# Ledger of designs, part 19: VH-VL binders against p86728

Target 1, 153 residues: p86728
Amino acid sequence: SNLQCKIAGGGELIPIRTPEYRAWVPLGEVGLNVSDSKVLIFAARSCFGAHILLQNNAEDFKNAVYEIVIGGMKNTRSGIRQCVGCKFDEWVKDKALNCRFFNYFWISWCGDEVWVGHGYRPPHNRILRYKYENQPVINAASVRSESDTYWAL
Key: E = the ipSAE of ESMFold2; O = the ipSAE of OpenDDE; V2 = 0.75 times the mean of E and O plus 0.25 times the DockQ between their complexes.

## First folded at step 16 (VH-VL; framework fv_ebrasodebart)

Design m2 (at its last look DockQ between E and O 0.45; V2 from the best seeds 0.00; counts 0 for: pae E 2.3 > 2)
Fold by ESMFold2, look of step 16:
Structure m2 (fold): chain C 153 residues (1-153), chain A 122 residues (1-122), chain B 108 residues (1-108)
Amino acid sequence: as target 1 above (153 residues)
Amino acid sequence: QIQLVQSGAEVKKPGASVKVSCKASGYTFTSYGISWVRQAPGQGLEWMGWISAYNGNTNYAQKLQGRVTMTTDTSTSTAYMELRSLRSDDTAVYYCARDLYDFWSGYEFDYWGQGTLVTVSS
Amino acid sequence: QAVLTQPPSVSVSPGQTASITCSGDALPKQYAYWYQQKPGQSPVLVMYEDSERPSGIPERFSASNSGNTATLTISGTQAMDEADYYCQVWDTDSDHVVFGGGTKLTVL
């Protein structure tokens, strides 16, 4: 990793489908453990609204989390927020998702910042960064989506 | 022009049901949601629930769970709200509103129907 | 469920600045929205996402959200601004809409 931090996974890619606005799918339950990692690289095929939750504990969907939204607001914005559904701490205009094709993304919580980017070579193509005063230890991740989404993790 | 046109006033007895329609025009119906908001005489606004015209998903206010059903007919661009087991305190003006609901910033009601008065009396 | 508290009424003289407050514990973390309702009419969206103004709403309308209080401000208040004003927030714990109780603005 160009970020000098461990990338999650390393086995076979894990296919996941999230229908329109369903419960969170914990990645640990499908075999992806992020507990000793600081970077997640993945692909998604989606019209809009791909959501990734970074969690201190796998059962915590509200506290000690970061939510990354890629292609929110009908595929016009991407952002980072420190709780599910709260105001975004950082966001950009971004048309990142494609209904017909998989696109790659990466998320890093290496050091004291959260970064988000396009592609599979962090830190290249970073679109977002945010520094938190007291970043929690991330031990789990979950996904969900606003539109029917296929993931490869 | 974006318009939401609701069905006419209703007078009902306690225990009956009512179904209010909301016909949308001037936009792509399946790209938005519809929220229903009611207002009792002399009172403020009370959100009842939301339905996505995209996929039919619903979210109902806890107070009304089990008594309300929201549906859409995409072929006629029409939303429906049915409230069952009516009580006298269900007397209100019932509004439909186009809802820009998004998991980014929540609910936003940018265009409203004219309202439908439902009176529940014995 | 979250609660939004508004004063029941606010009175101002024509041409002065009106301020309508909306207080609640959800406001530090959530966007505020504002609706105007004139007598016998449907509500109209006048401010969204804390401080954004829809097209067609006069520039004398502005809003802010700081701490646990959102404020709608109308400068140069006119008689046509007499209405009830409602704030709204997203309660993300329940995924519900919460409205404030409403504020009647009177221009004397």
Scores: ipSAE 0.474, ipTM 0.830, lowest interface PAE 2.3, mean pLDDT 91
Fold by OpenDDE, look of step 16:
Structure m2 (fold): chain C 153 residues (1-153), chain A 122 residues (1-122), chain B 108 residues (1-108)
Amino acid sequence: as target 1 above (153 residues)
Amino acid sequence: QIQLVQSGAEVKKPGASVKVSCKASGYTFTSYGISWVRQAPGQGLEWMGWISAYNGNTNYAQKLQGRVTMTTDTSTSTAYMELRSLRSDDTAVYYCARDLYDFWSGYEFDYWGQGTLVTVSS
Amino acid sequence: QAVLTQPPSVSVSPGQTASITCSGDALPKQYAYWYQQKPGQSPVLVMYEDSERPSGIPERFSASNSGNTATLTISGTQAMDEADYYCQVWDTDSDHVVFGGGTKLTVL
């Protein structure tokens, strides 16, 4: 169960802002380490396009393990993919984000599946799932956004 | 009313340089990039590279490395493409295009300039 | 660097369906975009996979992908659709944008 895995975020609020550009902000640089965790809980205030990158190598943004997109396509879809800029492996219609208010989300990579859900309480309100053949090693995470986005982790 | 307006036609000799401008309007310039694409007479489209109007980062086609320089002026919302050491096979219509990185689907060019003919001849 | 292959030309009668293919090893992973270019004009984005058509593009334009082949389909082809069509991808490996060789669509 996802509840048995260590959680990063969802406690002490670490504010992060990502402006409207492609650059990634590593969470490690703001004091959030995900290397020993299997669940990430966060809040985002954004109009559209909140991206979370799960990485094996903190310095490698090209060969990411997973990219999670919340509120993509102008806040009409959410999805998960294994390659930045590649076709999504899974996606759903989803108006996930709010321009004015923080919404909570969780990502888990506990076990042999990656899950994404709304809210701050895994495994409730699951919206995305992807099963991988081999359990990936995730040592870092980064965020970026398509719009001015405030994060709380 | 998004619009990209390019500078006028150029005639250059081999070995010279050309600098084409592309003035953008109707959108927030620094929120997008600019790509340059050229087309030789009767030929297809060739991507030259792109520049971020936000941070100035560039990515040039391998074929043009060392010979092309892309820049932006945010105060005037203008992008520039300089091509050096011109030769006859550089004769082409050069287009600027708004480089939209659709975080969902990748790079797309949703608005294009009218094109600038650059003729290289002795 | 990725390569995209298009047929040099496609012909269709008015009212019939035109299909323009674009083949490449990058297409199973990358979305393809399609551009229309009429003589003496700049290219115009007409379609991209798994997304809505840009404003002003008729509903008779559609795009699909199967394996390593992307297809632009124009139903009820009209004379005004006569143009060159280019497919385009972003190669994430090389970080280069790649265009197909282009297809001239002739409406007979």
Scores: ipSAE 0.404, ipTM 0.822, lowest interface PAE 1.4, mean pLDDT 91
ESMFold2 (binder alone), look of step 16: mean pLDDT 94; pTM 0.959

Design m3 (at its last fold request DockQ between E and O 0.78; V2 from the best seeds 0.00; counts 0 for: pae E 2.8 > 2)
Fold by ESMFold2, fold request of step 18:
Structure m3 (fold): chain C 153 residues (1-153), chain A 122 residues (1-122), chain B 108 residues (1-108)
Amino acid sequence: as target 1 above (153 residues)
Amino acid sequence: QIQLVQSGAEVKKPGASVKVSCKASGYTFTSYGISWVRQAPGQGLEWMGWISAYNGNTNYAQKLQGRVTMTTDTSTSTAYMELRSLRSDDTAVYYCARSPYDFWTGYYFDYWGQGTLVTVSS
Amino acid sequence: QAVLTQPPSVSVSPGQTASITCSGDALPKQYAYWYQQKPGQSPVLVMYEDSERPSGIPERFSASNSGNTATLTISGTQAMDEADYYCQVWDTDSDHVVFGGGTKLTVL
C-alpha cells in the first residue's frame, strides 16, 4: 500500500534541468536517494516526454529497470515499460505536461505493483497500475526528457 | 495532402556518387524524420538510415556507415541522400519515407516517395 | 541484428482469408508494422503498432503480434489485394530498422 511506504527525499525539493535528448541524469548524483523508499513525488515543467527510470543499480540503465514515460507521443500518452525502448506494458491517454507550469506526479513501487498518478497525494489520481512477475529491488532512479524540462524532486 | 516527391532516375559508373532529393509537402517538415529505404531489382526492402528534420540527427545502417550522408534543407522542405563509392550492387530503387521516430513507437514509415531508380553499371 | 522471417508466397481465392506470418525474436518486445507494395508502386503502411489500422485502409485488414509471431490477416480477399507484404520492427539492440523478406500474395 502507498500510505504505508516511505516517500523518497526530504526537506526542500531538488531542482534539475534536463535539456532535450540528453543522457540520463542519475538522481543520486544530485542528492536524491531512493534506496530506502517506495514512492517518488515530483513536479515537472515540460512540453512533452518526461522519462523516469527506476533502477536496481545506479550505473545500470538496461537490467532490472522500470521506465515511466509521462506525456509521451507529444504529450498524449503515459506508460510503464520494463526496458528502455521496448513496447509499453501498460499505458493510457494522458495530456498531463505543461510547457508553462509545473504539474505534480507520483510513482509508487510499494508492494508488488508499480503505480503512477497525478498530483502530490498518492494513491489519489492513479492513472497507471502494473504488476510485474519478477519485480526488481529498486535502489536508484534517473531522469531524462524529450523536450527541455525542469524538474523538482 | 502529404506528398514526398523525389528527383529523377540516375545512371552512374562504379566509384561515382549519387545524391537523391525528396521534397515534402502537406505537413510540418520539421516535426518528422525522413528514412531512406532501397530495393534492389526483384529484392525486398533495405533500410539505409534516418534523419531528423527537427535537429539534423542521423542514424545510418551499419553496412552503409562511411558511404552515406543524409541532410535536410528546412527552407525548401527537402531531404537529401548521398551514396558514395557506388558499386554495381547499389543498383536499386531508392525511396524516401516520412519516418517519425518517437521514444514510444520507434521508427515506422507512414508516407513514401515515388522512388528513384539508380543504375550502376560498368 | 534481429531477423524477421516471412513465407515467400501465399495464395488464396477471391473472398477467402489470407494470413501472412512474420516471425522474429524482437516481436515480443517491439511493435510490428506492415506495408503493402503493389507491382511498380511504392510501399503503403497498412497496419501499425501491432494491430492498429491507418485511416483509409479497409476493415478487412487486421493484424496481431503474439509471442514471436506477427500476423497480417486479410479477410474477404480481393484481386486488388494482390501485392508484396512486408513486416517491420525497430531492433533496439542494433538500433536498426529491420524488414521481413516479404510475402507475395497471389489472388487466383
Scores: ipSAE 0.380, ipTM 0.796, lowest interface PAE 2.8, mean pLDDT 90
Fold by OpenDDE, fold request of step 18:
Structure m3 (fold): chain C 153 residues (1-153), chain A 122 residues (1-122), chain B 108 residues (1-108)
Amino acid sequence: as target 1 above (153 residues)
Amino acid sequence: QIQLVQSGAEVKKPGASVKVSCKASGYTFTSYGISWVRQAPGQGLEWMGWISAYNGNTNYAQKLQGRVTMTTDTSTSTAYMELRSLRSDDTAVYYCARSPYDFWTGYYFDYWGQGTLVTVSS
Amino acid sequence: QAVLTQPPSVSVSPGQTASITCSGDALPKQYAYWYQQKPGQSPVLVMYEDSERPSGIPERFSASNSGNTATLTISGTQAMDEADYYCQVWDTDSDHVVFGGGTKLTVL
């Protein structure tokens, strides 16, 4: 159950800004460690292309465990893929982001599935799911964006 | 309705420069990028590079680094490609193409200009 | 950087199914795009993201990817389908666009 997993984020808001098309910002660098958690809750104010990287190795920004793209394709799609810039394993039509306001999201990697949902209350408003081929360990997470994006974690 | 109209054919001597224009219409110019692809006579397609019409970011093919410059004029919805130090093997039809780019799909080309023949000869 | 290999030519009789292959190590991870180029004309996008068809492209055009091979399939091939076909990927390692060598489809 996603609700039984430890949650990272959702407490004290840690502001993060990712300029458009710039490098990944590791969440660990801002004091948020996901290594002992299985759920990440975050808010994003973004026009399009909010990316969350779930990593086994904190220094691996290519072959990560999963990359979650919220509001990709100019805020028309959201999806999950297993490597940066690769084919998406799952995606949906989704207008998830807002340029002016923070929207909340959650990602869960409890069990043998990764889940993505809208809002800050897992497991509600689920939009994406993917079952692991293997059961990878996620030790780090990073964010970047295609548009100037403000994060709150 | 989406159109890319390129400038006319060019004849240049080796060592010269050529600047090809590509006027876009039928869509919001600044919402996409422009790629340039060339094709030597009887040969395949070769990607030259890409420019964002939104922020001016560029990505050039490695083999053309230092020799190519891509620019855009948002006021006229026109993209430009300048190729310097021309050689005979630069003889080709040069295409501009609308190139959506994001972290989702990378580069692809959904609309193409009519092409511009650039002939480099002594 | 990545390499895409296509057969130089494919021949098919009218009404038959044409299959054009594109092989490369990048194809399992990167989306394939296909372009049609008729003689003396500009390329036209006919397939994107492995198997998606742009608006205006006939349904007889389809594409799929299996392993290291992408395949463009034209069912009920018509004379007007005679053209060069190019596959293309985005190589994320080099951040370059890579085209296949092209396949000339002849309708006999």
Scores: ipSAE 0.664, ipTM 0.898, lowest interface PAE 0.8, mean pLDDT 93
ESMFold2, look of step 16: ipSAE 0.251; ipTM 0.712
ESMFold2 (binder alone), look of step 16: mean pLDDT 94; pTM 0.955
OpenDDE, look of step 16: ipSAE 0.624; ipTM 0.889
ESMFold2, look of step 17: ipSAE 0.246; ipTM 0.745
ESMFold2 (binder alone), look of step 17: mean pLDDT 94; pTM 0.955
OpenDDE, look of step 17: ipSAE 0.581; ipTM 0.879
ESMFold2, fold request of step 18: ipSAE 0.340, 0.006; ipTM 0.783, 0.576
ESMFold2 (binder alone), fold request of step 18: mean pLDDT 93, 93, 93; pTM 0.954, 0.954, 0.953
OpenDDE, fold request of step 18: ipSAE 0.649, 0.657; ipTM 0.894, 0.897
ESMFold2, look of step 18: ipSAE 0.000; ipTM 0.513
ESMFold2 (binder alone), look of step 18: mean pLDDT 94; pTM 0.955
OpenDDE, look of step 18: ipSAE 0.568; ipTM 0.874

Design m4 (at its last look DockQ between E and O 0.77; V2 from the best seeds 0.00; counts 0 for: pae E 4.2 > 2)
Fold by OpenDDE, look of step 16:
Structure m4 (fold): chain C 153 residues (1-153), chain A 122 residues (1-122), chain B 108 residues (1-108)
Amino acid sequence: as target 1 above (153 residues)
Amino acid sequence: QIQLVQSGAEVKKPGASVKVSCKASGYTFTSYGISWVRQAPGQGLEWMGWISAYNGNTNYAQKLQGRVTMTTDTSTSTAYMELRSLRSDDTAVYYCARDIYDFWTGYYFDYWGQGTLVTVSS
Amino acid sequence: QAVLTQPPSVSVSPGQTASITCSGDALPKQYAYWYQQKPGQSPVLVMYEDSERPSGIPERFSASNSGNTATLTISGTQAMDEADYYCQVWDTDSDHVVFGGGTKLTVL
């Protein structure tokens, strides 16, 4: 169960701003380490395109384990993919983001599945799921956005 | 109406340089990138590289590294492509194209310039 | 760098269906785009995201992807459809844009 996995984020707020889409912000550099966790809880205030990168190597932004896109396609879709810029493995119609308010989200990679949901209480409000063939090792996470986005983790 | 208007045909000698311009209109120039694609006579399309009109970042095809320079002038909404050390096999029609990086789907070119013929001959 | 392979030429009679294939190892992971180029003209985007048509492109144009092969299909082919067609992908590994070799479609 996702509830039994260690959670990163969701505690004391660590503010992050991603004004430019090309700039990945490693969460580790802002004091949030996900290497020992299996769940990430975060909030985002964004008009569209909040991206979360799950990484095996903190320095590797090209060969990511998974990229989660919240509010992509101008805040009409959310999805998960194994490669930045690749086809999405799973996606849903989803108006997930708000320009004015922080919305909460959670990502879990506990076990052989990755889950994404709305809110700050896994496993509730699940919107995406992808089953691994092999359990990935995630040691880092980074964020970027298509629009000026404020993060709280 | 989105348009990309390129500079006129060029005739150059081997070893010379050529600089082709591409003036964009009908859209917010700095919100997109410009890609350059060339086509030798009777041949297919070859991607040369792109430049972001937003931040000036460039990405060049490996085979052209060191020989090509792409720039933009945001004040005039114009992109430039300079190719140096020209040789005969650089003879081609050179196209500029508007490229957008769609975070969902990647790179493609939705509008193209009319092309600029560059002839390299002794 | 990714490679996209197209047949050099395809011929079809007016009113019949033309199919142009594009094969490459990148296609299972990358979206394919298609361009039409008529003689003496610039390329025109005719399909994107594997199967979507830009505004102004006739409905007789469609595209699909299966495995490592993308296919551009033109139903009810008309004389005006005679052109060169190119497939294109963005190779995320090399960060390069890659075009297929092009296919000359002849309407007999």
Scores: ipSAE 0.405, ipTM 0.819, lowest interface PAE 1.4, mean pLDDT 92
Fold by ESMFold2, look of step 16:
Structure m4 (fold): chain C 153 residues (1-153), chain A 122 residues (1-122), chain B 108 residues (1-108)
Amino acid sequence: as target 1 above (153 residues)
Amino acid sequence: QIQLVQSGAEVKKPGASVKVSCKASGYTFTSYGISWVRQAPGQGLEWMGWISAYNGNTNYAQKLQGRVTMTTDTSTSTAYMELRSLRSDDTAVYYCARDIYDFWTGYYFDYWGQGTLVTVSS
Amino acid sequence: QAVLTQPPSVSVSPGQTASITCSGDALPKQYAYWYQQKPGQSPVLVMYEDSERPSGIPERFSASNSGNTATLTISGTQAMDEADYYCQVWDTDSDHVVFGGGTKLTVL
């Protein structure tokens, strides 16, 4: 079955650059609001370490959040965790990113699970799945990266 | 062949300052951080702070805020720790350590210097 | 800031299994690391990422992290294992490194 939950955005893709080891960039500040959405589809061009934070509140980076790391550990792993900097709840070996080219990804928090996949057609090519026990409402998202990263959101 | 070599022992009076050096070799200095850890005689390890050799960012233990300065000299692959307004309870062996920092695993220390004894006395 | 609690000392006979515990509220969410310090020497990393052993560390060293407790285990303990042992985490709330108080392992 296909996801019928609302996809964030719906206009032209928003280009963002996150230099290495910078603060979180709230997506609301660049015009992408996720408060009524359940799916985010995006592209990234990066050597490693693309980070996406799903947040109950745009200013909360610790409590009611889920962090998705794509191409962590120098582009060898991707994972989902329930706080910034804590142990991952789910992770896989994954060479997800490319220094020269954009690759597409999707994240879904539709239903009672968080899913992550490659490409732009959820639920196809899912690589990660984590079931919520105590679900926050997701009203915001932010991005940052371990290496210089170009995003299309 | 990774090695951290520290400056020699020092004896200081209360109120003085001390600056300990840590020269790194056998790896790309700017790719790692340096942490400073001290150990009073017969006591445990106390983390003091770290500095990134990549960009010079620092993070100091709260107890030492305002008294400690950590710097690097990339041209000589050397880290420095300066502790000011010394007190008798600053008497300790001061270690530098190469820290492994990664957003996945956090901080830990894979190589340590030999230690520098700093004695603060009357 | 997080606190890691270790017993001050553990004694074993040669050939016995030693267990050194490290307790703290950060341990369910953070990796634990272990260091050995022999008298007059610098600390040496002996376990990382909860249960991984660095190259050159004997296979008799193992570790685990479950619940609020990390445990370093030394099987077939030898006289050369007599040392102080420290556990360590990264406390992401304070962005600081925290060591346990240390455990003196004696081999009788």
Scores: ipSAE 0.222, ipTM 0.740, lowest interface PAE 4.2, mean pLDDT 89
ESMFold2 (binder alone), look of step 16: mean pLDDT 93; pTM 0.953

Design m5 (at its last look DockQ between E and O 0.59; V2 from the best seeds 0.00; counts 0 for: pae E 5.1 > 2)
Fold by ESMFold2, look of step 16:
Structure m5 (fold): chain C 153 residues (1-153), chain A 122 residues (1-122), chain B 108 residues (1-108)
Amino acid sequence: as target 1 above (153 residues)
Amino acid sequence: QIQLVQSGAEVKKPGASVKVSCKASGYTFTSYGISWVRQAPGQGLEWMGWISAYNGNTNYAQKLQGRVTMTTDTSTSTAYMELRSLRSDDTAVYYCARDLYDFWTAYYFDYWGQGTLVTVSS
Amino acid sequence: QAVLTQPPSVSVSPGQTASITCSGDALPKQYAYWYQQKPGQSPVLVMYEDSERPSGIPERFSASNSGNTATLTISGTQAMDEADYYCQVWDTDSDHVVFGGGTKLTVL
């Protein structure tokens, strides 16, 4: 990748479905390990509200996390925050999800910042960028969604 | 028109249970949660807990854990709150409220039922 | 768990500006919400997401959240604004909804 950091998922794509208003699905439990990686590329087919949690460990939903929301507020905003349910540290207007088709997205925690973008060629089409004072080491990731969502990772 | 209509007032003795109903109309019931909030006479609002109308998952206020049960019936678009082992300090108006959960702004309550007075008295 | 502290009462003359404060350690990380409750009535949402106004709420209502204090401001206060006002937050540390103690606004 042009980011010079390892992309998670060296094998076949992993299909996942998250029904609306469901608990987090740990990606390690479905075979995707992010512990040696700094970039996650995925596709999602969803009406709105695709959530990705980057975690220090798979059991931590509070202390050392980044939450990325794509297509929040009924598919009108995307953002980055450093705890589940807290204010966003950075967000943009964004209508990136589609009910009928998969769209690609990427997340990078390579270097000193967290970046989020559209497509499958990071760092192209970056939409969000934020530098945190105390960046956690990321070893796990989880997903959930506000609407019924199909993922390919 | 979105509406939450609650069951009528109750008078109970200490040690009894009460079950308050909350019938929703004017929206897709399974797309929102329901919170229950009570208010003792002359006092402020106290959150009791939350239930998902989609899957029945609950989150109860710690001080009421073990005494409260929240359920839904999706076929009638109705939420229920049962409070057991009633005490005189459970005398309050009990509200149901539609909980708009969009994961962006967290939980807040855009529509409220009319309230149900529960009086616990000998 | 988290506590939201409000003054018990605020009095203003008609036409003046009322300010109702809500203090708590959760407020730097969480959005604040405000509810109006008139005697014998259910609460009504009057501000959400710190400073956003629902449709149907008059422009004289505004709000802010800075540091550990959220403030509801009513400019040009009218007799119909006389009510109890509650702030509210979702406290992620306790995983609970928390209300402030309420403030009675009197318009004299």
Scores: ipSAE 0.149, ipTM 0.708, lowest interface PAE 5.1, mean pLDDT 88
Fold by OpenDDE, look of step 16:
Structure m5 (fold): chain C 153 residues (1-153), chain A 122 residues (1-122), chain B 108 residues (1-108)
Amino acid sequence: as target 1 above (153 residues)
Amino acid sequence: QIQLVQSGAEVKKPGASVKVSCKASGYTFTSYGISWVRQAPGQGLEWMGWISAYNGNTNYAQKLQGRVTMTTDTSTSTAYMELRSLRSDDTAVYYCARDLYDFWTAYYFDYWGQGTLVTVSS
Amino acid sequence: QAVLTQPPSVSVSPGQTASITCSGDALPKQYAYWYQQKPGQSPVLVMYEDSERPSGIPERFSASNSGNTATLTISGTQAMDEADYYCQVWDTDSDHVVFGGGTKLTVL
């Protein structure tokens, strides 16, 4: 169960800002390590396009394990895909983000499934799911945004 | 309105260099990338590379490595593409375009410049 | 790097449906984008994400993807639709943008 997995984030707030540019911000560089965790809880204040990258190698942004996009397509969709720039494996209509307020989200990769949900209480309010063929090894995570975004982890 | 306005036509001799400019307006320049695409007379579109207007990171087509340099000037919202060691088969219309890699999908180009004809002849 | 193959030309009578194909091994993984280029003009994006239309593109334009083939469909083809059409992908393996060879659509 997702509730039994170690959680990264959701505790002491680590503020991160991603302006409107292409660069990824590794969470490890701001003091958040996800290598021993299976759940990431975070908040984002953003108008659209909050991207979370789950990585096997912290230095590899091209061959990511998964990219989660929250509030994509001008905050109308959320989705998950296996590589940056690839077709989305799963997506939903979702107005997930708010320009003025922080909304909470969680991502879990416990077991053989990755889950994404609204709020800070897994496994509640699940919006996305993808089943692995093989259990991935996630050692790092990074964030990026299509709009000026403030993160709290 | 979003616009990309390119510099005028160029005539160059083989071995020379050409530098084409692309002035962007109507959007936050540093939030997007600029790609360059050329088209030889009567031929198809050929991607040359892209540059991040934020940090200047570039990605060039393999065949042009070492011969092309893309730059940006954020103060003027202008992108530049320099092609060196010109030869006759570099004769083409050169386009700049705004790319949207940071968005929902992969790289694609939603706005294009008007094109710049570069003629290479002895 | 990836290769996209298009037929060199397609002809259609006014009012009929035109179909332009684009084939490549990258298409099962990568979204296809379509551009229209009329003589002496810059390319114009007409379809993205395989089947989405940018604002201002007529509804008669549609696109689909099946296997390794993307298809641009123009229903009720009009004279103004005569142009060259290019498909495009981003190849994540080579990190290159790739265009198809282009298809000249002639409206008879």
Scores: ipSAE 0.404, ipTM 0.822, lowest interface PAE 1.4, mean pLDDT 91
ESMFold2 (binder alone), look of step 16: mean pLDDT 93; pTM 0.955

